VHH binders against ENHANCER OF AG-4 protein 2 (HUA2). Designs and how they scored, part 3

Target 1, 142 residues: ENHANCER OF AG-4 protein 2 (HUA2), of Arabidopsis thaliana (Mouse-ear cress) (q9xer9r771to912)
Amino acid sequence: EAAISRDAFEGMLETLSRTRESIGRATRLAIDCAKYGLASEVVELLIRKLESESHFHRKVDLFFLVDSITQHSHSQKGIAGASYVPTVQAALPRLLGAAAPPGTGASDNRRKCLKVLKLWLERKVFPESLLRRYIDDIRASG
Below, E stands for the ipSAE of ESMFold2; O stands for the ipSAE of OpenDDE; V2 stands for 0.75 times the mean of E and O plus 0.25 times the DockQ between their complexes.

## First folded at step 1 (VHH)

Design a15 (framework vhh_7mjh_2; at its last look DockQ between E and O 0.06; V2 from the best seeds 0.00; counts 0 for: pae E 6.2 > 2, placed apart)
Fold by ESMFold2-Fast, scan of step 1:
Structure a15 (fold): chain B 142 residues (1-142), chain A 121 residues (1-121)
Amino acid sequence: as target 1 above (142 residues)
Amino acid sequence: EVQLVESGGGLVQPGGSLRLSCAASGFTFSDYAMSWVRQAPGKGLEWIGRIYSGGSTSYNPSLKSLVTISRDNSKNTLYLQMNSLRAEDTATYYCARELDYEPDTGYMDVWGQGTTVTVSS
């Protein structure tokens, strides 16, 4: 049943859009995957999808999905919260590197990722010093 | 013609309960996540919670124990049940259609006109 949940999540990534409904459905699938101990595999799928994605607007959609999973998990205090928050924290350099790349063409990506990082800071999702460093790095690359 | 119309507001005593309704028309209600938002006199907007087309909900953690959001897709209607009402719950309550994801509150492209709830003796 774990493989079924993973395949459903992977399939959802192919049709993921910016809409609240789309990101919400994908978030629920990610939470279901955590029940089978698949949180690290879900995050690895997100990293791979982000790194291989050629469309910058799609990278934002994928990072917003990361934000949705992370914030819901942080607020739940259950198995999903215990699994995704530390796993996403460890993956942040790769996730942000892909979602907010340097260069003039990615200014919208960096702006949107900065909004997410600032909310994580305000809501104490991750350590303050870590988030401030990423915020500074992204600002410096634009 | 896309519309949202709230109803059910009024005067409630402290400790009371109230159920608000939001009637949707002019769009396929079952395709959208919907939110409730409130605004107390002289204050900013406060997001209460959302409900996805399939019935899954997400709530503002500060309000989660006090409210329940539900929907009836066959009636194109959204509901907000509020319990243990306090004076600080006095506000205008809005239903809203969510289009795009926003990390903070969500992008709401259609709003109702609001219904006023006053908690007072």
Scores: ipSAE 0.593, ipTM 0.844, lowest interface PAE 0.7, mean pLDDT 90
Fold by ESMFold2, look of step 2:
Order: sequence, then C-alpha cells, then structure tokens
Structure a15 (fold): chain B 142 residues (1-142), chain A 121 residues (1-121)
Amino acid sequence: as target 1 above (142 residues)
Amino acid sequence: EVQLVESGGGLVQPGGSLRLSCAASGFTFSDYAMSWVRQAPGKGLEWIGRIYSGGSTSYNPSLKSLVTISRDNSKNTLYLQMNSLRAEDTATYYCARELDYEPDTGYMDVWGQGTTVTVSS
C-alpha cells in the first residue's frame, strides 16, 4: 500500500499550512512512507513542490515540513532515521535553493530558513561544516 | 475540550530540584510541539523552551543549563525538570501548545492554568 501512502502524502501537501497540526499530519504520513521504502520519492516530491511553488509563504510552509520530517527522523530509531536524514542532507542544495532564493522578495524566506539551519546546527542533525557553509551561503545571497 | 493541566509545583529550598508535569487532553498530543513558559511575580512572560513531537528540544539560552524538557507521547504528558533552583526561579509555570511552526519560538494557542513554584528558605 505504498501507492496509497504516497498519494495521501501528496494530497496533504496541497492543503499544508504553517500550523503544528497540519505539519504534524503530513510528517506522520511521510514517516509511514519511509516504511515502504519511499523516503527518496517523498524528498523528491518536496523538492519539486518547492521548485514549482509561486508563493513565498508556501515555500516556507514546505520547508518547515522538511524540518519536521528531518527532526522526527533524526530522533527516531528505525527506517525513517536511516533514510530521511541522509536523503535530506543530499538534497539540501535544491531544497534551500528553492525555499530561500536570493532577492529582496524572499528576505523573510531566507530568515526563516536560517533559523531552521541554526537549529539543526545546535541539535547536530547534520555535520557542522556542512550547515555552516549553507548558513554562510544564504547570508551572502542577501 | 482541549486542555493542558500543569502539576508538580510547590515550595522548594534553594539548590533543590523539581519536576513539573503537563497533562494534555482533547487533541493529538504527539502531533504538536509544546512549550514551557514562566512568569515571575510582577514580570512578563519568559519562554523556557520547546520540545518537538520527535523529542528534539530548543531552549532559551539563558535557561538551558537549568532545565530539561521531555515528553511521553504514550501518556500525553509534557515534563519540565528544573535543577539548582534559586529564588529568581519563583514563578508560575505554564505549558502551552504551539500553533505556528517556528523552531525557536512560536504562537501558543492553548495554555494551561499554570502551577506555582516558590523557591525559598
């Protein structure tokens, strides 16, 4: 029932909002997808949604979902932790490029994404040198 | 019917420890980040920290060495462990459910009634 879990997750993304309830529900669906070996497909879907999203506020909502999935998986034992953390790490250039683009219109996006990166640094979710590089890149992109 | 109920407050001597509990009901506790906030007499609200559904935490930097936040999703309960308490830690302590996603701070849409901790000789 991989297809059912994936379709449920994709549908949840269409109504995602920046609330703990909405992000929490989508996170649980993503964790379920990992049980079917679909973590890479979930992350690719998130990348594509971020890249195609026209509204800057929606990009933040999607990136906060990436954060929720990542931190949930980082704290868990099992398949979710083994698959999402390295998969998200590999996808960070595309995720951040879409969620926190350069330019004056996305200043709030960059600020919010920096908060997430600093939190990941504090919690050692990813290697420190990697996170510091992305933090510096976003600050430099203005 | 969404409720948060704090307990475990009381009188404690300086240098002592205390563990506060927050019982959650009427919502899916495991879906939410939860915060502890305190208010000393005559002062404003001071955010203590947040715990995410997966157990990761974020703390007010001024308090992070003094407190530990934990949760038990199977019991719908949030905990605050406080150590080396001082008179300045005298306050009413609240648990709160966060509405907006904000890893370091967030909008808190549901609050408990608070439990009072008094640190005094």
Scores: ipSAE 0.016, ipTM 0.295, lowest interface PAE 6.2, mean pLDDT 84
Fold by OpenDDE, look of step 2:
Structure a15 (fold): chain B 142 residues (1-142), chain A 121 residues (1-121)
Amino acid sequence: as target 1 above (142 residues)
Amino acid sequence: EVQLVESGGGLVQPGGSLRLSCAASGFTFSDYAMSWVRQAPGKGLEWIGRIYSGGSTSYNPSLKSLVTISRDNSKNTLYLQMNSLRAEDTATYYCARELDYEPDTGYMDVWGQGTTVTVSS
């Protein structure tokens, strides 16, 4: 059921950690949500979680989950791939703004987000011109 | 296509040695830190060590004396040399690309399928 998958994913965000097991489980739940047409809602949940998160290191963990979901979807054919890649692309300004907010305290976050963007560029996950723009913006903020 | 493929696993006697390989493709191998991780039957993942893009290494203190990690960037290959193998070293061994790392472990975004090592007399 869609509601069950959605709630499970949201619950996983509360205990998310920078481990294969945690990121993997959350990613699988996100993929399940996409099967029920919830990709946009999942991305919105991630954005809201990022925006409300007070710990910079946890913002990084959440953005790594975004990376995991995005790359998994990019490598997969089907509903999940067709759903998350364009959804994440459209939400990138908000995702990056929340994951790497302005200020000296978020310099490490900017570095981590920059690494992810470079990976997406290398893997051709999104249009090159779009990613290069975000890369330049992050560099300019540093 | 980004891919990691482990090889070299098999059956080995206690006290024996084994070298595992990890072939990387689909990305600039030399730009990334790489790690080895293992999972014993019924147990969680255990970080073995990493080699940075520059070639320096960091190891799990509990395994440092038994393992050596190296890389050949010209071959896009990561290696794990294991010596004095014990029954407790029986596990599936994975290579992984690290997007970011902390002192001990980091975020590993690409994994191989693993190669199984069985240490038994």
Scores: ipSAE 0.029, ipTM 0.355, lowest interface PAE 5.2, mean pLDDT 90
ESMFold2 (binder alone), look of step 2: mean pLDDT 84; pTM 0.844

Design a16 (framework vhh_7mjh_2; at its last look DockQ between E and O 0.23; V2 from the best seeds 0.00; counts 0 for: placed apart)
Fold by OpenDDE, look of step 5:
Structure a16 (fold): chain B 142 residues (1-142), chain A 122 residues (1-122)
Amino acid sequence: as target 1 above (142 residues)
Amino acid sequence: EVQLVESGGGLVQPGGSLRLSCAASGFTFSSYAMSWVRQAPGKGLEWIGRIYTSGSTSYNPSLKSLVTISRDNSKNTLYLQMNSLRAEDTATYYCARDSGEVEYEPGSMDVWGQGTTVTVSS
């Protein structure tokens, strides 16, 4: 069952779009994966997809999925909250580095990532000091 | 002007209940899913639950047994019933409109009320 959930999630990433429906479906699958202890693997998969993605808009879509998973896990508690929140926190440097790489071509990506970080700050998803540091880093690179 | 206004907050004794209302205006209330969210002092936002346009509901599993969300579209009003309150339920309670946009936006709850405060204390 774990393998089925994992494969379903990975399959969803291939057809991921910026629609609420698509992000929602992928999020639900991610939450299901957490039940089987796959949170770290899911986040690693997302990082690899981000790092290998050549289209900037696709990177934004993937990062928005990270946002959706993170906020869903944070707000609804349970195994997903206990798994994804600390996992995403630990992986933030890689996630942000891949979602908003340096360069003029990624200015919109930086803007979108900044928006997410500010929202996380507002909603106290992660420690304030940590988020402020990443916010400053993104601003400095822009 | 799109607006949400919560009401019904106040002081409640432990073991008591809260009944909150959220009056919506400036948009087609029946066309949107609505959520309740709360924030305890010094804590982050906590999602309580959601009611969809169909009337179906989804709840935070940590609170599910104690929470009922309902809506009256004829009155453009959202309701929250929460029972068996404890001190840890002390918080500002917000109603929020879930975005009707087809594309994902960070924080899909795009309209918020000013909140109503509930204090649980003996």
Scores: ipSAE 0.249, ipTM 0.704, lowest interface PAE 1.0, mean pLDDT 91
Fold by ESMFold2, look of step 5:
Structure a16 (fold): chain B 142 residues (1-142), chain A 122 residues (1-122)
Amino acid sequence: as target 1 above (142 residues)
Amino acid sequence: EVQLVESGGGLVQPGGSLRLSCAASGFTFSSYAMSWVRQAPGKGLEWIGRIYTSGSTSYNPSLKSLVTISRDNSKNTLYLQMNSLRAEDTATYYCARDSGEVEYEPGSMDVWGQGTTVTVSS
């Protein structure tokens, strides 16, 4: 069932869109993967997908999926919270580097990623000092 | 404090129907869209649908024919009507406060209830 869940999640990423339904369904598959111990694999797949994605708007779609997985895992006390929150925290430099690159072409990306980081700060998803450093770094790269 | 409390779960036979309730408190209920979400045993969270402040609804396409979401703003209560239940509908059902947007926005579904369990079995 681990392999089926991973394959289903990977396939869902190919058709991911910025709708609550699409992101919600992909989030469900990611949570399933965590139950089989695959949270690190899912996050690495998301990093690689973000790094290889050429369209800025699709990078936002993928990062919003990261937000959805993170917030659901943070709000629930099950195995997903124990797996995804620390895993995403460790991956944040690569995730943000790919999703919110410097330059005038990615201004909207940086704005949208900053919105997510500010929300995570307000909701105490990650340590305050960590989030403030990333927020400052993105603002400085503008 | 913002609270959402689901009720109405239980054991039901295949083919049966069930109505779940979600009592809201600590916020202006009529100003928020609301969602239902479920988690089957051994599975992740699955979005069921949303009801907007206008009363209009949007559903997960795979579940659209099985469910109806409604609200009563005078009672601060959200409802989920489920029909033709099958074993695969066995899950814990959660209500959630929602941003009201079809497009994903950071912070959507930011408050969830504790859940009510529905078991569909002969």
Scores: ipSAE 0.279, ipTM 0.740, lowest interface PAE 1.6, mean pLDDT 85
Fold by ESMFold2-Fast, scan of step 1:
Structure a16 (fold): chain B 142 residues (1-142), chain A 122 residues (1-122)
Amino acid sequence: as target 1 above (142 residues)
Amino acid sequence: EVQLVESGGGLVQPGGSLRLSCAASGFTFSSYAMSWVRQAPGKGLEWIGRIYTSGSTSYNPSLKSLVTISRDNSKNTLYLQMNSLRAEDTATYYCARDSGEVEYEPGSMDVWGQGTTVTVSS
C-alpha cells in the first residue's frame, strides 16, 4: 500500500547509517514507493531530513542515499528511472545546499558531495552543464 | 550495463518448493560474492544469505535449514532453492552483488535486481 511504503521509508530515514545494508534497504524502499507514484514525496522527505539534520556526518549518509536511489534508478530505468531522475534533478539545489553547506566545518561534506557529482558527470546521470555548475558552486564555498 | 534479473517466482502451496534464478550481465560474475535478500509486504529487508567466490555460503540462522544458495559461473547465474515454504515466506526476493564491504561508497553501490515475487498460499 502507498501509505505503508511511504511510512516505512520515513521510518528508515530515522535510523539510516553509512552501511551498505542500511542505504541498500532504504534504496529498495524508495524504488517501491515510486511504483505507487510517491517519488516526489520521497524526495521531499529527503530534502526535509537533510535541511533539519544537525550532524554533518548524517547529512553525508542522507546524500549517499540520494546517490544510491539516483544511480539505481538511472541504471535500471523503468518507473523508478522515469520518476526519480527528473525529481532529483529538480531538487539538486536544495539537496546540495543542505548536504554540502559552506564553511570550514563542512569541508568533508563538500568533498564527499563532489565525489558523487563527479561520478554522476562521468556516468551521464544528469546534464553535464548542470553538474559542472554545481561542482563549481561547491568548490567556491570552501 | 551492469544488470541482475531475478526469475522463478510465483504462487506456490504451503509445504512446496521453489527455485529462484538471478541472471547477471555486464560484469565478471565469478569475481563477486552474491546475496539473496527478501522483503515481505510492509516489512523491512531480510538478508537470506551469501555465496562467496569460492562457493562457500553463509546464511541467516533463522533461514539456514530452509534454503540453499548456489551459483553457476559458466551461466552467470545465481540460484536460491527454497523448501518447505510457509505463508511467512511470501515476499519479493532480490539478488544483489556483494562486495563484502560494510561502508557505502559512491560508485560502488550494491547492484540489486528488480525482484521476483513469491506468494505462498493455499
Scores: ipSAE 0.393, ipTM 0.798, lowest interface PAE 0.9, mean pLDDT 85
ESMFold2 (binder alone), look of step 5: mean pLDDT 84; pTM 0.847

Design a17 (framework vhh_7mjh_2)
Fold by ESMFold2-Fast, scan of step 1:
Structure a17 (fold): chain B 142 residues (1-142), chain A 124 residues (1-124)
Amino acid sequence: as target 1 above (142 residues)
Amino acid sequence: EVQLVESGGGLVQPGGSLRLSCAASGFTFSSYEMSWVRQAPGKGLEWIGRIYYSGSTSYNPSLKSLVTISRDNSKNTLYLQMNSLRAEDTATYYCARGGSDLDYEPESYGMDVWGQGTTVTVSS
């Protein structure tokens, strides 16, 4: 059921860690949510969580989950790929603004987000011009 | 180039035993913790256990009675001994550099993160 899937995903975000197991399970749940037409709601939950998160380490965990969901969807030629790729693309300004904030305390965040953007560029996940713009913006903020 | 190559998988009868090997190259093997993880068909990754550079081990409590992890630093090789195999142990087994809290790495997505893996099928 859609409500059960959404609640399960929201709960998963509360205990999300950087580990492959944690991110992998949350990714699978997000893909399942897309089957119920909830891709935009999942991305909105991720944006809200990222924007409210006070710990910079946790922001990286959440952005790596965004990366995992996005790369998984891109590698699938089905509906999940169509749902998350455009939805994440539209959300990138808010996702990156929260995950890679300016300031000396966020240098690691910026480096890790840059690594993700460069991989997306190499793997042609999003339009090259948009990714290069975000890469330049994050580099300029350090 | 960092490489981990698993071997020793195959078809085994329920109740049987099997030893998996992992050949490491391209890094100072003796300086790293090593882990075994597995993925059953259609399931997520399950951590099996870890061995520190010192030889000390830590296991998933659910699997501790079935497995033993060891290493030979002179051969750059990691081992997983499995006993009393059950049908639910059917999985692809991977060795990995690092512990049970192995971090997600974006660059490893879409690739065999822990090498090729070795498949163990437990069937009558």
Scores: ipSAE 0.363, ipTM 0.803, lowest interface PAE 1.3, mean pLDDT 84

Design a18 (framework vhh_5j56_2; at its last look DockQ between E and O 0.68; V2 from the best seeds 0.45)
Fold by OpenDDE, look of step 3:
Structure a18 (fold): chain B 142 residues (1-142), chain A 128 residues (1-128)
Amino acid sequence: as target 1 above (142 residues)
Amino acid sequence: QVQLVESGGGLVQPGGSLRLSCVASGFTFSEGSDYAIGWFRQAPGKEREGLSSISGSEGGSTSYSDSVKGRFTISRDNAKNTVYLQMNSLKPEDTAVYYCAADLEYEPGTDYSAYDYWGQGTQVTVSS
């Protein structure tokens, strides 16, 4: 069952779009994966996808999925909250590095990621000091 | 604010045709945009069912339920910001209130749900 959930999630990433329905479906699958202890694997998969993605727009899509998974997990708590929130926090440097790489071509990506980080700050998803550091880093990269 | 307005419904005889229109405001149907527009219907005493959808992706991918496949066609006119549902070979079973709905771009900080915006609906009655 765990393998099925993982494969389903990975498959969803191939067809991921920025629609609410698409992000929602992928989020639900991620939550299911967490039930089987796959949160770390899911986040690692997302990182790999981000790092291998050549299109800036798709990087934003993937990061928005990270946002959705994170906020959903934070709000619902339980197994998903206990899994994804700390996992995403630990992986945040890699996630942001891949989603908002340096360079003029990624200015929109930086703006979108900054929006997410500010939201996380407002909603106290992660420690304030941590988020402020990343916010400053992204701003400095622009 | 996003608004959808359906029109084109009415009374038609079995075997007849109708063309429904869904005019959107508050967002645009430009190709390459991250959205989907769907047509739904709800008959008295029955659950709402999805009929067809069209995405904002390049080429505009479409889908149809088995109940309407081959009879209904979804299309869009970006210049008019309108999505259409051409309904041919109508049957009495097609009698329902028809709705268009929009699935828009994911926005951080908002709860996600498929098809968050709905029109008021338009009545379609197929009867002899």
Scores: ipSAE 0.304, ipTM 0.705, lowest interface PAE 1.0, mean pLDDT 91
Fold by ESMFold2-Fast, scan of step 1:
Structure a18 (fold): chain B 142 residues (1-142), chain A 128 residues (1-128)
Amino acid sequence: as target 1 above (142 residues)
Amino acid sequence: QVQLVESGGGLVQPGGSLRLSCVASGFTFSEGSDYAIGWFRQAPGKEREGLSSISGSEGGSTSYSDSVKGRFTISRDNAKNTVYLQMNSLKPEDTAVYYCAADLEYEPGTDYSAYDYWGQGTQVTVSS
């Protein structure tokens, strides 16, 4: 069932690490959720987890998962691409606000989020004007 | 270039012990590294089996398959960039080629497949 897939994804977020294996497993679960029409719910879970996460290192892990889901979905045709690309685009202000907070303690977060945004720009994942605005905003907060 | 090299295999009698080593080059086991190193084996006519893993953090989390739990111990020496597999109470069914593999930190824009780098393997034979 759809609810079981959503709960499995939520559970995966609790143990998410920055290894390719960890992010890869969570990405596959997110893609599976899209087949049940749950892309918006998955993105909302990611937003909530990012906003509640107290460890800056963990915020980067979560944003790298957003990158993995987004890039996989952009490169694939069909349900995942149709669902995640527009849903993540709409969520970017909340995702970036949580993943790349202002202040000197978050310089690593901002640098790593900038790397992702520049890659998305190069690969034309989202509109250029939108990505350039976010890049400028994050640079200004440093 | 990332490379893993296994050593320490050989012929032992049932009940014997061996310690395998996996030396990494092209990346380091530095503090805060978010990677995993795993030990796998493959016997003739069988699929590859995962045995044990250790995470990149100092003193990191370890896991073991049921077939080796209590007999095998994984450890690492960050200064030597080496991961070890201590194998005790060896059985004939432990006969296989043993591989180490690295699951490195996620890099944006890179394939998210599991265990990116593999060693060439070292033969372990348990026989009288």
Scores: ipSAE 0.429, ipTM 0.786, lowest interface PAE 0.9, mean pLDDT 85
Fold by ESMFold2, look of step 2:
Structure a18 (fold): chain B 142 residues (1-142), chain A 128 residues (1-128)
Amino acid sequence: as target 1 above (142 residues)
Amino acid sequence: QVQLVESGGGLVQPGGSLRLSCVASGFTFSEGSDYAIGWFRQAPGKEREGLSSISGSEGGSTSYSDSVKGRFTISRDNAKNTVYLQMNSLKPEDTAVYYCAADLEYEPGTDYSAYDYWGQGTQVTVSS
């Protein structure tokens, strides 16, 4: 059931860490959610978790999860997981605004988010002009 | 390079105890480090089973599988760069090769694999 999958993903976010196992497990749950048509709900949950997170290191953990979900969705054949790319693209202003805020305390966050954006550019995950704009904006803010 | 070396296995009678050690080199345990060390085991003819893990997150988060919770305790000694598995109330079904493994930080753009670094294993045999 869709509600069970969403609840499992939300529960996983409470213990999310930046380790490969933690992000990998959360990514698999997110892909399962998309199979039930829940990609928009998952991305909204990630946005709200990022916006409410007070710890800068946790913001990076969450954004690295966004990267993992996005790249797995971009690389898959068939219908599974394909919904995340357009959903994340539409959410980028809120995701980046929360994960890479301006200010001296978030310099590391901005650097790590720039690394992800440059990889997405290199791998053509999103339109080049859109990614270059976000890259330039983050560089100008730091 | 990251290397892990297990020790402390052996033969023990049912109800006995053993303490396994996992000495790491190539990275250093410290608070706030992005890593986890896990203990796993594999009995003959069975799939490898995760038992316990400890992370470098604040407070050193631990987890346990249901099969060992309450009997096994994971801990670390950062000064010795070592993770321990204290195994109490051992049973014949605990007989297996025990491995420690390291799960390092997610790296954007790489094909990730959890727990890429493994020791060679140490045999634990629980028999009368």
Scores: ipSAE 0.477, ipTM 0.800, lowest interface PAE 1.2, mean pLDDT 87
ESMFold2 (binder alone), look of step 2: mean pLDDT 79; pTM 0.804
OpenDDE, look of step 2: ipSAE 0.254; ipTM 0.672
ESMFold2, look of step 3: ipSAE 0.453; ipTM 0.798
ESMFold2 (binder alone), look of step 3: mean pLDDT 79; pTM 0.810

Design a19 (framework vhh_5j56_2)
Fold by ESMFold2-Fast, scan of step 1:
Structure a19 (fold): chain B 142 residues (1-142), chain A 128 residues (1-128)
Amino acid sequence: as target 1 above (142 residues)
Amino acid sequence: QVQLVESGGGLVQPGGSLRLSCVASGFTFDYSGSYAIGWFRQAPGKEREGLSSISGSDSGSTSYSDSVKGRFTISRDNAKNTVYLQMNSLKPEDTAVYYCAAGSEVDYEPDRSEYDYWGQGTQVTVSS
């Protein structure tokens, strides 16, 4: 059920790693949440986790999860894709602000987020003008 | 957690050959399923130079800098989590500390400048 799916996803964020298996499991939980109309709640959990995370490498792991959810949803073109694509688009300023902060300590974060944004540009996941603006903003902040 | 250990460096005469090994531990593939491993070198008073890279994906993709193309060969032994650099026709100009480096890939192969993890280095000296 909805509450169980949401709690399982929230718990998975605490042990999330950059492995394909870890991100894949979390992505499946996010897709399950979307079936119950919880896509906005899942994205808000990701934003809150990213904003509260003190370890920069963990912020990258979380953003890779955002990428995984977004691309799977875009590829499926079903209810999950309809839910996550616009919800993530609206959340991008907060997601990117937390995942790729300014300053010398976050140069790795910015490089990795830029790789994801360029991939989204190539695959036409979001409007080109929006993605180019974010790419320019991140480049300018480093 | 991630550790890279180079070995195989030493003293060799001009025209000789040497094989460097890089053993990777603590690595897991990122969600794209790819890690790229590259070889770099740094001679005294010079900037670090990228030499070669190999993708962590199936069949791999290899690349070489012009300074070593045709003389050096990168290869992988997945059973040993080891990447090799076979160096042939060595010249005094090849004298340097050699480093292996690893980068996580989201989807595509990394730029050589994008490596996040570095080994301690192994000294190669080419002299008569």
Scores: ipSAE 0.006, ipTM 0.182, lowest interface PAE 9.0, mean pLDDT 80

Design a20 (framework vhh_etentamig_d1)
Fold by ESMFold2-Fast, scan of step 1:
Structure a20 (fold): chain B 142 residues (1-142), chain A 126 residues (1-126)
Amino acid sequence: as target 1 above (142 residues)
Amino acid sequence: EVQLLESGGGLVQPGGSLRLSCAASGFTFSSYAMSWVRQAPGKGPEWVSGISGSGGSTYYADSVKGRFTISRDNSKNTLYLQMNSLRAEDTAVYYCAKGGYSGDIEFEPSDYFDYRGQGTLVTVSS
């Protein structure tokens, strides 16, 4: 059910770690939510969790989850799960603002987010002009 | 300066045990997840195990689950890997890594590691 899938995903965010198993499990839950038309709700949960997270390393974990969900969706042509690509695109300013905040304390966050953006650029996940703008913005914020 | 130094590798017979250590310095060890990554001869890197900064959560690749145990001592800035029931296929150079994302994306696990150590060789043979 939709509520069960959403609750499972929200719960997974509390214990998310930077491992293949953890990110893979959360990605599968996000895809399951998309079957119920909840892609926008899932992305909003990710935005809220990123904005409320106090530990900078946890922000990177959450952004790596965004990357996993986005790349799985990008690889799926004509599937409902592909809805994450446009939903994440619209949310990028909020997601990146939270995951790669300005200031010297967040240099590791910016470096890791830049690596993801460069991969998205190479794989044509989002429009080149949009990605180049975000890359430039993040580089300027350090 | 971030430094990671692995030790404890060696030659062991199938069914044997080894304990690997990683001495970390130059960063707030308890604030970061840590991982063990191995690379077998002629193969790419394989993520083996990960542990949260607090040590409260541990994760294992299916190939080692039930045989390997990851742990850490934050007071000593040291990461451990207890390897039991070793098999020939466990033969590899084992690396300590800051961080642990190995995702389902076309990245090597190393692409998301801040730093890796020099590695320690584990050879399982008779």
Scores: ipSAE 0.012, ipTM 0.186, lowest interface PAE 8.4, mean pLDDT 82

